VHH binders against Ubiquinone biosynthesis protein COQ4 homolog, mitochondrial (COQ4). Designs and how they scored, part 27

Target 1, 235 residues: Ubiquinone biosynthesis protein COQ4 homolog, mitochondrial (COQ4), of Homo sapiens (Human) (q9y3a0)
Amino acid sequence: SDGAGPLYSHHLPTSPLQKGLLAAGSAAMALYNPYRHDMVAVLGETTGHRTLKVLRDQMRRDPEGAQILQERPRISTSTLDLGKLQSLPEGSLGREYLRFLDVNRVSPDTRAPTRFVDDEELAYVIQRYREVHDMLHTLLGMPTNILGEIVVKWFEAVQTGLPMCILGAFFGPIRLGAQSLQVLVSELIPWAVQNGRRAPCVLNLYYERRWEQSLRALREELGITAPPMHVQGLA
Key: E = the ipSAE of ESMFold2; O = the ipSAE of OpenDDE; V2 = 0.75 times the mean of E and O plus 0.25 times the DockQ between their complexes.

## First folded at step 13 (VHH; framework vhh_7b2m_4)

Design q02 (at its last read DockQ between E and O 0.91; V2 from the best seeds 0.82)
Fold by ESMFold2, last read:
Parts: sequence; C-alpha cells; structure tokens
Structure q02 (fold): chain B 235 residues (1-235), chain A 121 residues (1-121)
Amino acid sequence: as target 1 above (235 residues)
Amino acid sequence: EVQLVESGGGLVQAGGSLRLSCAASGFTFSSYDMDWYRQAPGKQRVVVASIYSGGSTKYSNSVKGRFTISRDNAKNTVYLQMNSLKPEDTAVYYCAAGRDTYYSGWSEDYWGQGTQVTVSS
C-alpha cells in the first residue's frame, strides 16, 4: 500500500527515508520562517500517520464525524458560496468566518494540497484539519499574526496530538518580543490548553451545515471561554 | 436609541405561573442572542435562559423543565414563560441582548431595567 502509485489527486508516494528527510527539512524550514505554510503542511503529512489514524477512528465513532468522513465536505473558494455567507446575519458562524477572513486578509485557498499521506482517507482527514484551522481562529477569537497562530497551535496540539502542532506550539514563540512572550506563557497558553482539553473534538463539527448558527451558541456548545485579552493589539 | 423594556412581573403564589415579555427597539433584533437573567436580593445576577438568533435555547439547571424562553422576531420581543414558581425564583428579572463577533463577545451588549417577580409561599 505504501509506495504504490497515486492513491488520490496530488499524491506523491514516498519511501520511509524520503519521509524522514522531508520531515527534518520541513521542520527546519518552518522554524526558520513560520509563514512557510507549505513546509508546515509537509511536516504534518510526513509525521502524522499514527495520530491521523487515531483522529479518523474517533471521527468514525461520532455520528457527525462519521458523516463528514462519508460526505467529504470541503471548505475552499471553489466550494463556498461567499454571496450566501455575506447574506447571513451578523453574529452567525458564516458571517463571522467571512469577517475573520476580511480582517486578517486571508483566503481559504492559501493552503497546499495534501501530497505525502499514503492513505486516501487519512489524506482527507489532514486536509479537513487544515480547512478547519480557520474556523478555530474564528471560534477562539484569534488573529493570524504570530502570537495568534501560536495560541491556536497550543489549542490544536491539545486537541489533535499532531506532531506538527506540538512542535509549532513549543518552538513557535522564538520570534516573539518579551511582552508577547510573557503574556503568552502566563495567560494565553493556560487558556488555550484548558479550552483544548474541555472542548469536544472540533473535527467532528460539520461547519458547512452550521453557517446560520449563532457564533455565541457554538462557542458555548464547545465550552470556549473568553480569551484573557485582545491579541490583535499585541502583534 | 436602544431599549429593552421588560413587563409582566408581579406577585404570584407558589406553584403559579407568570409570563415575562421584553420588547426590543433600536437594533437588529433578529441577529441578537437574547437572555433572561435574574438577581435575587443580595446575590449576583445570573443567566436563567437563553434563546439564540437561530432559535435554539438553553436553560440553567434551576429552571429547566419549568421555564420556557421564546422569541417573536416580527414583534422584536422575547418571552419567558415561568411555570411551577417557587419562592426561590423571587428576583428582579432582566432581559439582555448580545451578539458575538469573531474577535469579541462573551458578554451582553444591552440590558433592560428589570421587572420584579415575587413568589409568595
């Protein structure tokens, strides 16, 4: 199965040695430039196999998660009806997701396709995780600046156990100023860890069927508490 | 100007029923999540029921099964039907409105002045 021909669109079969080299190289490059999202993606794909199996198995046991695995929804500019989302009431998940994209000047299509996962279903799981990442920013109230990304990585590390999330959470702070680092360690990390442990698995949420849901209702459903401060002004 | 005006409070014997109304104006009611809070004498104000813009509801354990929250977006009004009232339900009841955005929330934007509910034994 591993090393066979393409298993899905964009698949690049690799040997275990090639995976090791890609993992090491991508980890080094992501530490050097944390905005190299393509290197973070390579790292996750080459190091996450065991964890992705655990995530997939727990999704199968959850009714909503199982439906996601069956129906394979996608969140991208080619699948989103931006006009429909814009028509939703202020404060709905869909409208606030658009606000997140607009305020941070980001697009769902800035993420590379999955290439190095040698199982078609697990390739969908990591692709889904990447697409859900922006929902986490919206739910947690975190911007896409360096501090905000690190906070989300701590939440993700607790939630998923993915090696790339753990490494990003632990080593991501190297570029922070002293004030941001102090706030991160004393207030934001404890908050992110507590919320990550308390919330149910965020991969089990079918966001495409919840666009009309009140953001407040969803935050309460997940047990997400107010951040200790507004991160936008710090970074 | 934004207004939340509660009505329907009063004195009621234990076991009785009462229906509170909260009329809203000055904001887009249909996009707001609406809450009823109560504050008993000497205690902190606590939420007892919530109805979200999408229509789903949530109740505190102390009122679950006895109170029902509802909303009428055409009339910009939220209601609290209170059945099987107990002396412990005696409090000032407040209507509140809140709306979370991506970067803000977890708090109420608007408050009413409150209406007294007194449940006698």
Scores: ipSAE 0.709, ipTM 0.882, lowest interface PAE 0.7, mean pLDDT 88
Fold by OpenDDE, last read:
Structure q02 (fold): chain B 235 residues (1-235), chain A 121 residues (1-121)
Amino acid sequence: as target 1 above (235 residues)
Amino acid sequence: EVQLVESGGGLVQAGGSLRLSCAASGFTFSSYDMDWYRQAPGKQRVVVASIYSGGSTKYSNSVKGRFTISRDNAKNTVYLQMNSLKPEDTAVYYCAAGRDTYYSGWSEDYWGQGTQVTVSS
């Protein structure tokens, strides 16, 4: 794809060598500071090509996933009707998602746009993955603290197989205290893995059509069990 | 004060029907998921039917096709229509209300006192 113009908005064509360098650099930075979401994003984009194909194919085999790939819904400040979400009943997916964003001071636009994926459809898949991340926090009942982020990453790693998720899951614990690490290994990781394996592909959910759905109903549909502990107070 | 009050239980012959009601007060009923549980003697309490805030329903396999859960938000009441009752349906039936949040859930918030349903052979 060398010499071709941009395939999508924000696409930056790169050579294999450039991708390799970006991957190496971003990996190093992400290891140094896991909160560098931009570096994690670069790492995902530069290393995730094969995995993204698998994910795409998986989405194509699911009726709802196929529809998502066709219609390309986005979760952003520009696409969300925040007023509508605010008006939804407490306990609904939309209301609780909005509450999550507000309480944790997270914006749907926090995620960087895709840049280094040389396939338009795959670029969307990884973008969708990013935009669904906060939804996973909501679904899993995980906070945005270090421990919560690690748990979500384990879930994502199991669900997607993306290298960046795997790396995040494995290296995230480096800054945890002994007690938190013990709980993570003994209880939270097994829980995340089990739920990740049991749940259908979460990228195949058309969240934009489910704002009114009971959060409990959706959790039950997905087979998401209660976390073994309250993670908010641990880290 | 939050209250869930079940009614409509009693003795019925096998093949008969009962309609349970649960009147709720003290909370925003329309935003809660409502559930019917039952507990038979010596057994664990199990969920029988659920009706979510969005109106969708779910049933246990043991009651599918026989029981119907419904709600009237204007009356703050959830119902369980039980048809084709069997002796195995004999239990104390409980109404429960639950609402999940982004950081919590997977449990009921409120419980009724229960109503006895006895199905004779």
Scores: ipSAE 0.876, ipTM 0.950, lowest interface PAE 0.4, mean pLDDT 93
ESMFold2, look of step 13: ipSAE 0.661; ipTM 0.860
ESMFold2 (binder alone), look of step 13: mean pLDDT 87; pTM 0.881
OpenDDE, look of step 13: ipSAE 0.733; ipTM 0.886
ESMFold2, look of step 15: ipSAE 0.664; ipTM 0.863
ESMFold2 (binder alone), look of step 15: mean pLDDT 87; pTM 0.879
OpenDDE, look of step 15: ipSAE 0.652; ipTM 0.849
ESMFold2, fold request of step 16: ipSAE 0.707, 0.704, 0.666; ipTM 0.884, 0.881, 0.857
ESMFold2 (binder alone), fold request of step 16: mean pLDDT 87, 87, 87; pTM 0.870, 0.876, 0.871
OpenDDE, fold request of step 16: ipSAE 0.875, 0.817, 0.823; ipTM 0.950, 0.919, 0.922
ESMFold2, last read: ipSAE 0.684, 0.669; ipTM 0.877, 0.869
ESMFold2 (binder alone), last read: mean pLDDT 87, 87, 87; pTM 0.874, 0.872, 0.871
OpenDDE, last read: ipSAE 0.808, 0.795; ipTM 0.916, 0.910

Design q03 (from n03 with W104S G105W S106G; at its last fold request DockQ between E and O 0.93; V2 from the best seeds 0.78)
Fold by OpenDDE, fold request of step 16:
Structure q03 (fold): chain B 235 residues (1-235), chain A 120 residues (1-120)
Amino acid sequence: as target 1 above (235 residues)
Amino acid sequence: EVQLVESGGGLVQAGGSLRLSCAASGFTFSSYDMDWYRQAPGKQRVVVASIYSGGSTKYSNSVKGRFTISRDNAKNTVYLQMNSLKPEDTAVYYCAAGRDTYYSWGEDYWGQGTQVTVSS
């Protein structure tokens, strides 16, 4: 440890050696069990420092991104007005995000807090990335099954360049059957990559101010097209 | 029963104006995004204007500054004010309603269309 005190809540100062060990261990575990979200998180935090700086700098150059970095909005059960979201019209971002959570039985609080990033602002960036993940599921119309997660990971990899996303995108398919793999490679990955390249940085969106926005409007704004097939039930 | 009925089309001289209306029924109009499309002979159907449920609008480059889309939720009607019409605006104009969800995309309902002809 660098002997410095915590930079933020839940911060665990670690040496480069410790980070290396954590990265190796978490990578191995994530490969063994991709549902270990905690290990994926550790891997992202310990390997993503350079990429996070790039993302932060990109956010600073965007007016909305800069505001997000300043105001530090959070997407969690404690920060969301679920009653408000429920009352929003069908087709709105907020209502459809809630629909995603409900249909897939997912909570915004599923993700562990950031611990191993030795910069307070970068720690927020990776936290924001994590919290926006479910929003990307909503935008892309992807379920939380293995195939859906891989598709979102490919999108994220293109958008962020984060090592953990890249690794997840490449190694995720190892657990797929032949048919699912064929569809993934021939249709879904190209779609995800195309949409990821076309869309602006999705971390620069202030989602908390867009709950009332038409989901269609936002998809069109971002250039996100319909997936080539219905992914639910394929894996 | 869901219905979209376009009206206001016709023959007009270049530089003239028309106002199209689309009356909707059978669904929750206020929660839908409304679009005007047009299809010229031998060409693909293209979107010309959109008004989303939140009230924001979008226009194709070909009609920007000349066309105005608006909606009246109380009347379940979407409008297209077309000014400075050109011969290239000649087409069948269609009204469409769409509402994206987490798992659904695209237009849900279409009108039968109304003919707009702009003479030189």
Scores: ipSAE 0.866, ipTM 0.945, lowest interface PAE 0.5, mean pLDDT 93
Fold by ESMFold2, look of step 15:
Formats: structure tokens, C-alpha cells, sequence
Structure q03 (fold): chain B 235 residues (1-235), chain A 120 residues (1-120)
């Protein structure tokens, strides 16, 4: 297990015991501070192996998903033509993705590289999931604050079944104030669950081919509806 | 000042055709998704056809195959070709323009409507 050598760029081979310790430690740290995105990444990489296989297999069965697995597109500053995206009309997917990044002051390269997955294809799947996570913020209209992240985690838990999403969805709320918790439980969770059940698997969408597409058209194609309220001021 | 001005409505016999136009001004037309809605007496306003900024279209089941939406970005105009009209199509037809952003949904601008009446 350990000492097998790197299987891809940034790979850190680990034994099952090391993965268990990383999973436990990262879960505890991510629960304590959900803004530790590095710990959330470690948790996902060390606990999701079986679920990643299920996700990869369903991607293989979907024609668009299979294309994504074959071509391995990336959403990063080195792969995006940011000038082209900025020139797109307001309301296009590409322009609104840039708006999401700007409003929340994040970049495509903010996410840590995949390190602890010992299968190259599954490492791509979790890497793709992380990049799609930011697309989900754009599609769902959710900020990167604590409440917004929890709402996205509920959507993702329904969509993917990843242990890190389920843990974030279930335990993330313990860090919320009473008002945010009430709104989350009464309005946002039902909305996120309904949309997560309705939408097709969002990992099967080739977003890089859709930058020019109307965001409204894409939201309607996926069955994503407006959230019951704006989340920005509730965190 | 933003304007959406519908035209082409009127009275027509069942089985006939009408072509509605909606001339837009005061905003960047090409970046907006355009919709035709209709409101029959006593009923809620509902969408019947949409054409997105990228050119793709969507129709309600009640008009699919009979209505065709199109747009001309050079003329800032959206059209609704209505064929095989039925008395049930009688309504005020509204042109609407909307643009979803990362944090917003819905229609930004509405026309005042044009009456379409289909007689038996």
C-alpha cells in the first residue's frame, strides 16, 4: 500500500492505517472549522473510495460522463481562457462562473490538489467533483459562507453519497447560530434535497463545452429552481 | 428607458395563424433570454415559449408543434409564430426578458401585452 510510489502528480501513497488516521483527523478538524478546505479534501480522499467507484461507474455508463472521464477536462486558471469568459455576455454560464469567483473572492486554483487517492481514475473523479462544487455554487446561487456550503453539501450528499458530503451536511449545522439553523432546516434543506433528487448527476455535465450557454437555460435543463431566500446575509 | 412592445395580436378564426412580434429597446437584447407568456381571463400568467440568449428554445406542451419562437438580435426583436390556433389559445400574450445571474432568477422586463382572440 504505502511505498507504492506516485500514481499521478501530487500523489502521496498511504497505507490503510494512515488513511484511517487521516480520515479521523480531517473529519474532526473539518467539523471544528469548515473553512479548513484542506481537511475537507483529506476527508474526501481517505473515506470515499467505494462511493467514488460507484460515481465513476455511473459516469462510464453516461455518454457525456464517459467523455469527461476520457478527456479529463480541468477547470483551473491554466486551462480556462479567462479573457474569453470575461467577454461573454452577462447571464452566460462562463460569465456567471466568473461572477461567483469574484463575489466570493475565490479562484479555480484555491482547491488543494488530490493527494491520497490510490487509483488514478478515481483521483480524477474527486478532482472533478471539487471543480464541479464551484459550478454548483454558481448553479444553485449559493455563497461560500458556512450556511451556503452546508446547503451545497446537502445537494451533493443527495447527488453523490460521498461520506464527506454526508458528514458536512449532517454535522456542519452545529456551527450555525439559531436563526441560520432554523432557516436551514425549515426552508433550505428541503429545497436542496428536492433539487438534488430532481437534477441529473451533475458530474456528467461537460461544463467546459457550455460556457456560452444561458445560465437560465442550464438551470432549467437541470431542474434547479431559485432558492427560497438569498443566503449571503444569513451566515 | 427599457421598452418591450408587442404587436401582431388580433381576432382570428380557429385553425388560423398569427405572428406576434416584440420589439425591445433600452437594454443589451442579445444577452437576455426572451419568453412569451399568456394569460387567459381568470387564469394565471404562464409561459408558452422561451428562446434563450444562446438560441435554444423551449415550449409548453399545449403549444408544442404549433408555435415557433425565434429571435433576431440585429433587430432586437423576438417573434412568436402561432399556427393552428384554437379557441383555448385566447389570451393576452406578453413578451418578457430575463437574465439569470449567479444570484438572481426571474424576469427583469415585461411588455404591456397584446390580445389574441381565437373564435370558433
Amino acid sequence: as target 1 above (235 residues)
Amino acid sequence: EVQLVESGGGLVQAGGSLRLSCAASGFTFSSYDMDWYRQAPGKQRVVVASIYSGGSTKYSNSVKGRFTISRDNAKNTVYLQMNSLKPEDTAVYYCAAGRDTYYSWGEDYWGQGTQVTVSS
Scores: ipSAE 0.597, ipTM 0.810, lowest interface PAE 0.9, mean pLDDT 86
ESMFold2, look of step 13: ipSAE 0.589; ipTM 0.797
ESMFold2 (binder alone), look of step 13: mean pLDDT 88; pTM 0.892
OpenDDE, look of step 13: ipSAE 0.845; ipTM 0.934
ESMFold2 (binder alone), look of step 15: mean pLDDT 88; pTM 0.889
OpenDDE, look of step 15: ipSAE 0.849; ipTM 0.936
ESMFold2, fold request of step 16: ipSAE 0.558, 0.576, 0.597; ipTM 0.792, 0.797, 0.814
ESMFold2 (binder alone), fold request of step 16: mean pLDDT 88, 89, 89; pTM 0.896, 0.903, 0.902
OpenDDE, fold request of step 16: ipSAE 0.865, 0.864; ipTM 0.945, 0.944

Design q04 (from n02 with R99K; at its last look DockQ between E and O 0.08; V2 from the best seeds 0.00; counts 0 for: pae O 7.8 > 2, placed apart)
Fold by OpenDDE, look of step 13:
Structure q04 (fold): chain B 235 residues (1-235), chain A 120 residues (1-120)
Amino acid sequence: as target 1 above (235 residues)
Amino acid sequence: EVQLVESGGGLVQAGGSLRLSCAASGFTFSSYDMDWYRQAPGKQRVVVASIYSGGSTKYSNSVKGRFTISRDNAKNTVYLQMNSLKPEDTAVYYCAAGKDTYFWGSEDYWGQGTQVTVSS
């Protein structure tokens, strides 16, 4: 889009060549430091265009997904009523999500805005993916350590097919010790894959309408099983 | 270091009994809810029994009346007494510990599991 203005807030028009360079650079950096969420974001945006179309179409075919695409809910500190979440019963999605944020010292606002997707609706899809990431940690009961992140990436890779998820899933283990790697390959990856295949598309869940729902009930609904072993402290 | 070590598994004939033990270390045992899970080959892992920090218990329908979960806080051990065992009870049994977790499958610590095989 030579000379076209931004399509959405924070949109940065880029050429195919620029996107290629950004993809290569961000991939290298993300592999070097998987905690560089900004680089992971760039990688997702620059490589995910085709996959995002598929995801969008999948969302359009689902009644709840279609509603999400229409209403464009956002998960941020400006949109979340943290006081309400705090008041919810123990074991509810909202309460456990809040607990996750507190325990892991993460904020919904840490998610980078979409910049390099040349379609407004697809830009939202990837933004939604990013904002739902911490919710997936909550759903899967995975910590934000290296091992936990890899498990979530495997789940996401199966669910979305996004190149960044696939790359993260495959290259993430490079930093793991032998024992952790063994556990990952023998138990955690199969579990993540199985659950990823079994569960419906998690982007089609209107989480903002389910804060009061029991996390247990939600896991049952989605077919998410207990993890095979302790993940905290293994990496 | 947190450890959950299951023991007491093995081969038993249908109608027989086994008692599983899970020895815990590295955390304040008395403050945790303890759970037994099982996973049969090709099947999903499912909760079998739970004993809360307050001492109350819960059982799955498939084992209710046959299995009994108990805990000894002085020994940091949770037990699963399994009576009237059936071939369908064949599985790897896992011990899990959770604190302030009010839902299944989000326990903080898990054991490595112990094999229980019930022959017909």
Scores: ipSAE 0.018, ipTM 0.255, lowest interface PAE 7.8, mean pLDDT 88
Fold by ESMFold2, look of step 13:
Structure q04 (fold): chain B 235 residues (1-235), chain A 120 residues (1-120)
Amino acid sequence: as target 1 above (235 residues)
Amino acid sequence: EVQLVESGGGLVQAGGSLRLSCAASGFTFSSYDMDWYRQAPGKQRVVVASIYSGGSTKYSNSVKGRFTISRDNAKNTVYLQMNSLKPEDTAVYYCAAGKDTYFWGSEDYWGQGTQVTVSS
């Protein structure tokens, strides 16, 4: 149609703060992993666009990922049958996803929509990433408090390389108290990084076909291990 | 009170077959992942087969192709069909139930075990 232009036309212009966050994020990654010298160079010279292309290309090569790119499933209040998910037994992905939403007082649409990109397929990829973010909270067992969000951002940074995930991982700790910061640095970041490196790309999972799947089975499939402690009351 | 009761163990000759059953009560069976473990004398208890609440299964390499786990949610029962039995399959077999939630979890319940002895 004549209205089928790129979805990216509504992105927010970059600000001095956003530019500074990209620079700070790459610095934080160098401090966290000093043996990854190439990350600073790559991040300093790349845009989110390059990372999204890499993610899309790997999804195309994965059978389940390719199906997701073809069928364009969505996880939102308009596409979810919440009554059906509520009827699922405890320990299923769908029921535990609802528990995550309820305990943390969030909805699938509480978070702002992802920013558009100027390629229709890449716009879907970043939208899918945003929707999968809450699924990661469920898989990792992480709350939406400050500490939990930082832990998930570290996992996502390792998994995706998206500049925003790296910046969130870097700036998030500034908001923590002393005990939470100590636990984050000594226990939770190593755990999140290790799990992020071990797990296959989480964008390649068709969660909408897995609502009835045992959460334990899914965690084992992804190689995700239990965190070293409960985070719920620490931040 | 939660209860897991194994049955069907016994003595069988090598190459033979045996079917174990585990009857569950006191919890919502359909929401639990069910496992069969075995423990040979002086050895560590190890999982040999799992069947998840969604119906998918997983087997250890030592039993894959020979053992089949199944469940009947209407009867609250999990089964282990053991074919082509070998002397090294001799062990006490345990039924276990667990599940993960958003807050995580582990094996919640164990049966008392049933002896399986495979003679040469």
Scores: ipSAE 0.538, ipTM 0.721, lowest interface PAE 1.0, mean pLDDT 81
ESMFold2 (binder alone), look of step 13: mean pLDDT 87; pTM 0.880

Design q05 (from n02 with R99Q; at its last look DockQ between E and O 0.78; V2 from the best seeds 0.66)
Fold by ESMFold2, look of step 13:
Structure q05 (fold): chain B 235 residues (1-235), chain A 120 residues (1-120)
Amino acid sequence: as target 1 above (235 residues)
Amino acid sequence: EVQLVESGGGLVQAGGSLRLSCAASGFTFSSYDMDWYRQAPGKQRVVVASIYSGGSTKYSNSVKGRFTISRDNAKNTVYLQMNSLKPEDTAVYYCAAGQDTYFWGSEDYWGQGTQVTVSS
């Protein structure tokens, strides 16, 4: 409801017109500056309701996904034992997740709280998606630069259908130089689409229970193949 | 220096069994994923079994139910128990070691191979 009180701690109830204005404004701001992660978050929260319901419903049908919805795990510095992850062997999911964070100079705490989703469970689903996005960077071997983010958005668009992922996948390339655009279109998009169609829904994976797993084993379990090139130095 | 040394190959009659061993040195064996490959004459080298650092295993369809891969981290050794051998299993068998990171990886280390010949 447009006029209902808060449904969860950070909830800001909004009317459909307000959501439309927020979606348009945040889309414009995110295209202008894709590092406005707060605007990307607003875009996702205001444009995804139908698709979030589809994602939640498929999570309920998957045994692991249902456990995630029930237990509501979080991936943040307050919930992670970073010392434990650092002690894991090279090549484990947990150790390589820390390598991703270190190489890209990011942390799990960059995720703004969910504010504009008018359903408590769907608010968790989009929050979980945001946290899993960084896990996708680790699984796919993609940096957080503009090119790497676009490649991940193509994978996510194929997997989830979220409007923000589709928009990022189609309009993000406008911001690339010619060299990066050529590589993206000729090699990286076909790879990302193929892997996105082959892999099971990545929201159904309980990553917090897999930190010790061989990254190679997990990639093979998911059907994720190596990208055709390294993108770390391109964008 | 990294070394992978296969042993246990030989000539065996169809229906028989062999156990291959691969002794490893020069790297942290317990953190690596280990594979057995085979290469029949005139064909490409293909994976037949894998054992990951966490102990889980994977088999190709052609050997599932007949071959068993195992590892002993204390002895830095991976094994391939091959039962119910068929003439089509005739090949050079190779041990390989690999590890994936955030930047990806590949099969980094290979043994010299051991010949397995299955007669009719």
Scores: ipSAE 0.583, ipTM 0.792, lowest interface PAE 0.9, mean pLDDT 86
Fold by OpenDDE, look of step 13:
Structure q05 (fold): chain B 235 residues (1-235), chain A 120 residues (1-120)
Amino acid sequence: as target 1 above (235 residues)
Amino acid sequence: EVQLVESGGGLVQAGGSLRLSCAASGFTFSSYDMDWYRQAPGKQRVVVASIYSGGSTKYSNSVKGRFTISRDNAKNTVYLQMNSLKPEDTAVYYCAAGQDTYFWGSEDYWGQGTQVTVSS
């Protein structure tokens, strides 16, 4: 409703028309530059309402997912104990996540706040999706290069059904060379799809309670197999 | 040098018990997952039990409720307590150490194995 106050922190009420325009503009920009996380965020928020309801409902049906929805854990530099993560054994989720961040020069704080979702709980769901994105990189062993991002998007698309993931998965390959494209289509996409279908909903994982868990154990739990090739250096 | 040395195998009657030990050296034991595998004659090697670096355990269905895997990080040793042994449990048992890293750099170390024979 035009004139209603914000439903949550950073909420910007928008009309359907405004959302449509934002969706179109952000889609174009995200396709042009997939590293524009802000545009990807806008696209996800403006197009994902129905899908987010489905995801929320799925989370509510899972005991761990329900707890996450209740407790609203956040993954940021302010919430992470980096010293603790550094002290964890090699091969643990926490240590390997930290390794991911260091190797790829990524910060958890790069995630944009949710603004255009007109439901507080759904706004959290999409925020959680954004914040666990790097966890998926860690789980899948994917770098943050173009190829790695595309693979993760395929996995996410299968897992969540979010339009932004689907679009990213399909249009991402436009920037790849012939060799990379061949590998992507023949090996990596099938792998991502298979693992995405086999794994339970990864939004239902309380990652903050699993820092000490063996990454191998977690991968086994989720049914995630090693990729058919090392993606590092291919793009 | 990485070493895994299994011990405790032998001949036992059906319904009996054995405790296998695997002494590890040459790597940071506490950071590795430890696994017990077995290979019966003419069959493929299969995982029997795993104890992860975080302390959680996993068992194959065939040994669940009968076998218990445990580890002592201070001694760099993993154990397999085998109770209610059956002739079908006859195999060479192998100790393995594994670790997954972010980029799927897996290091796997294997012992030489110890023979377990269960007589009917």
Scores: ipSAE 0.648, ipTM 0.862, lowest interface PAE 0.6, mean pLDDT 91
ESMFold2 (binder alone), look of step 13: mean pLDDT 87; pTM 0.877

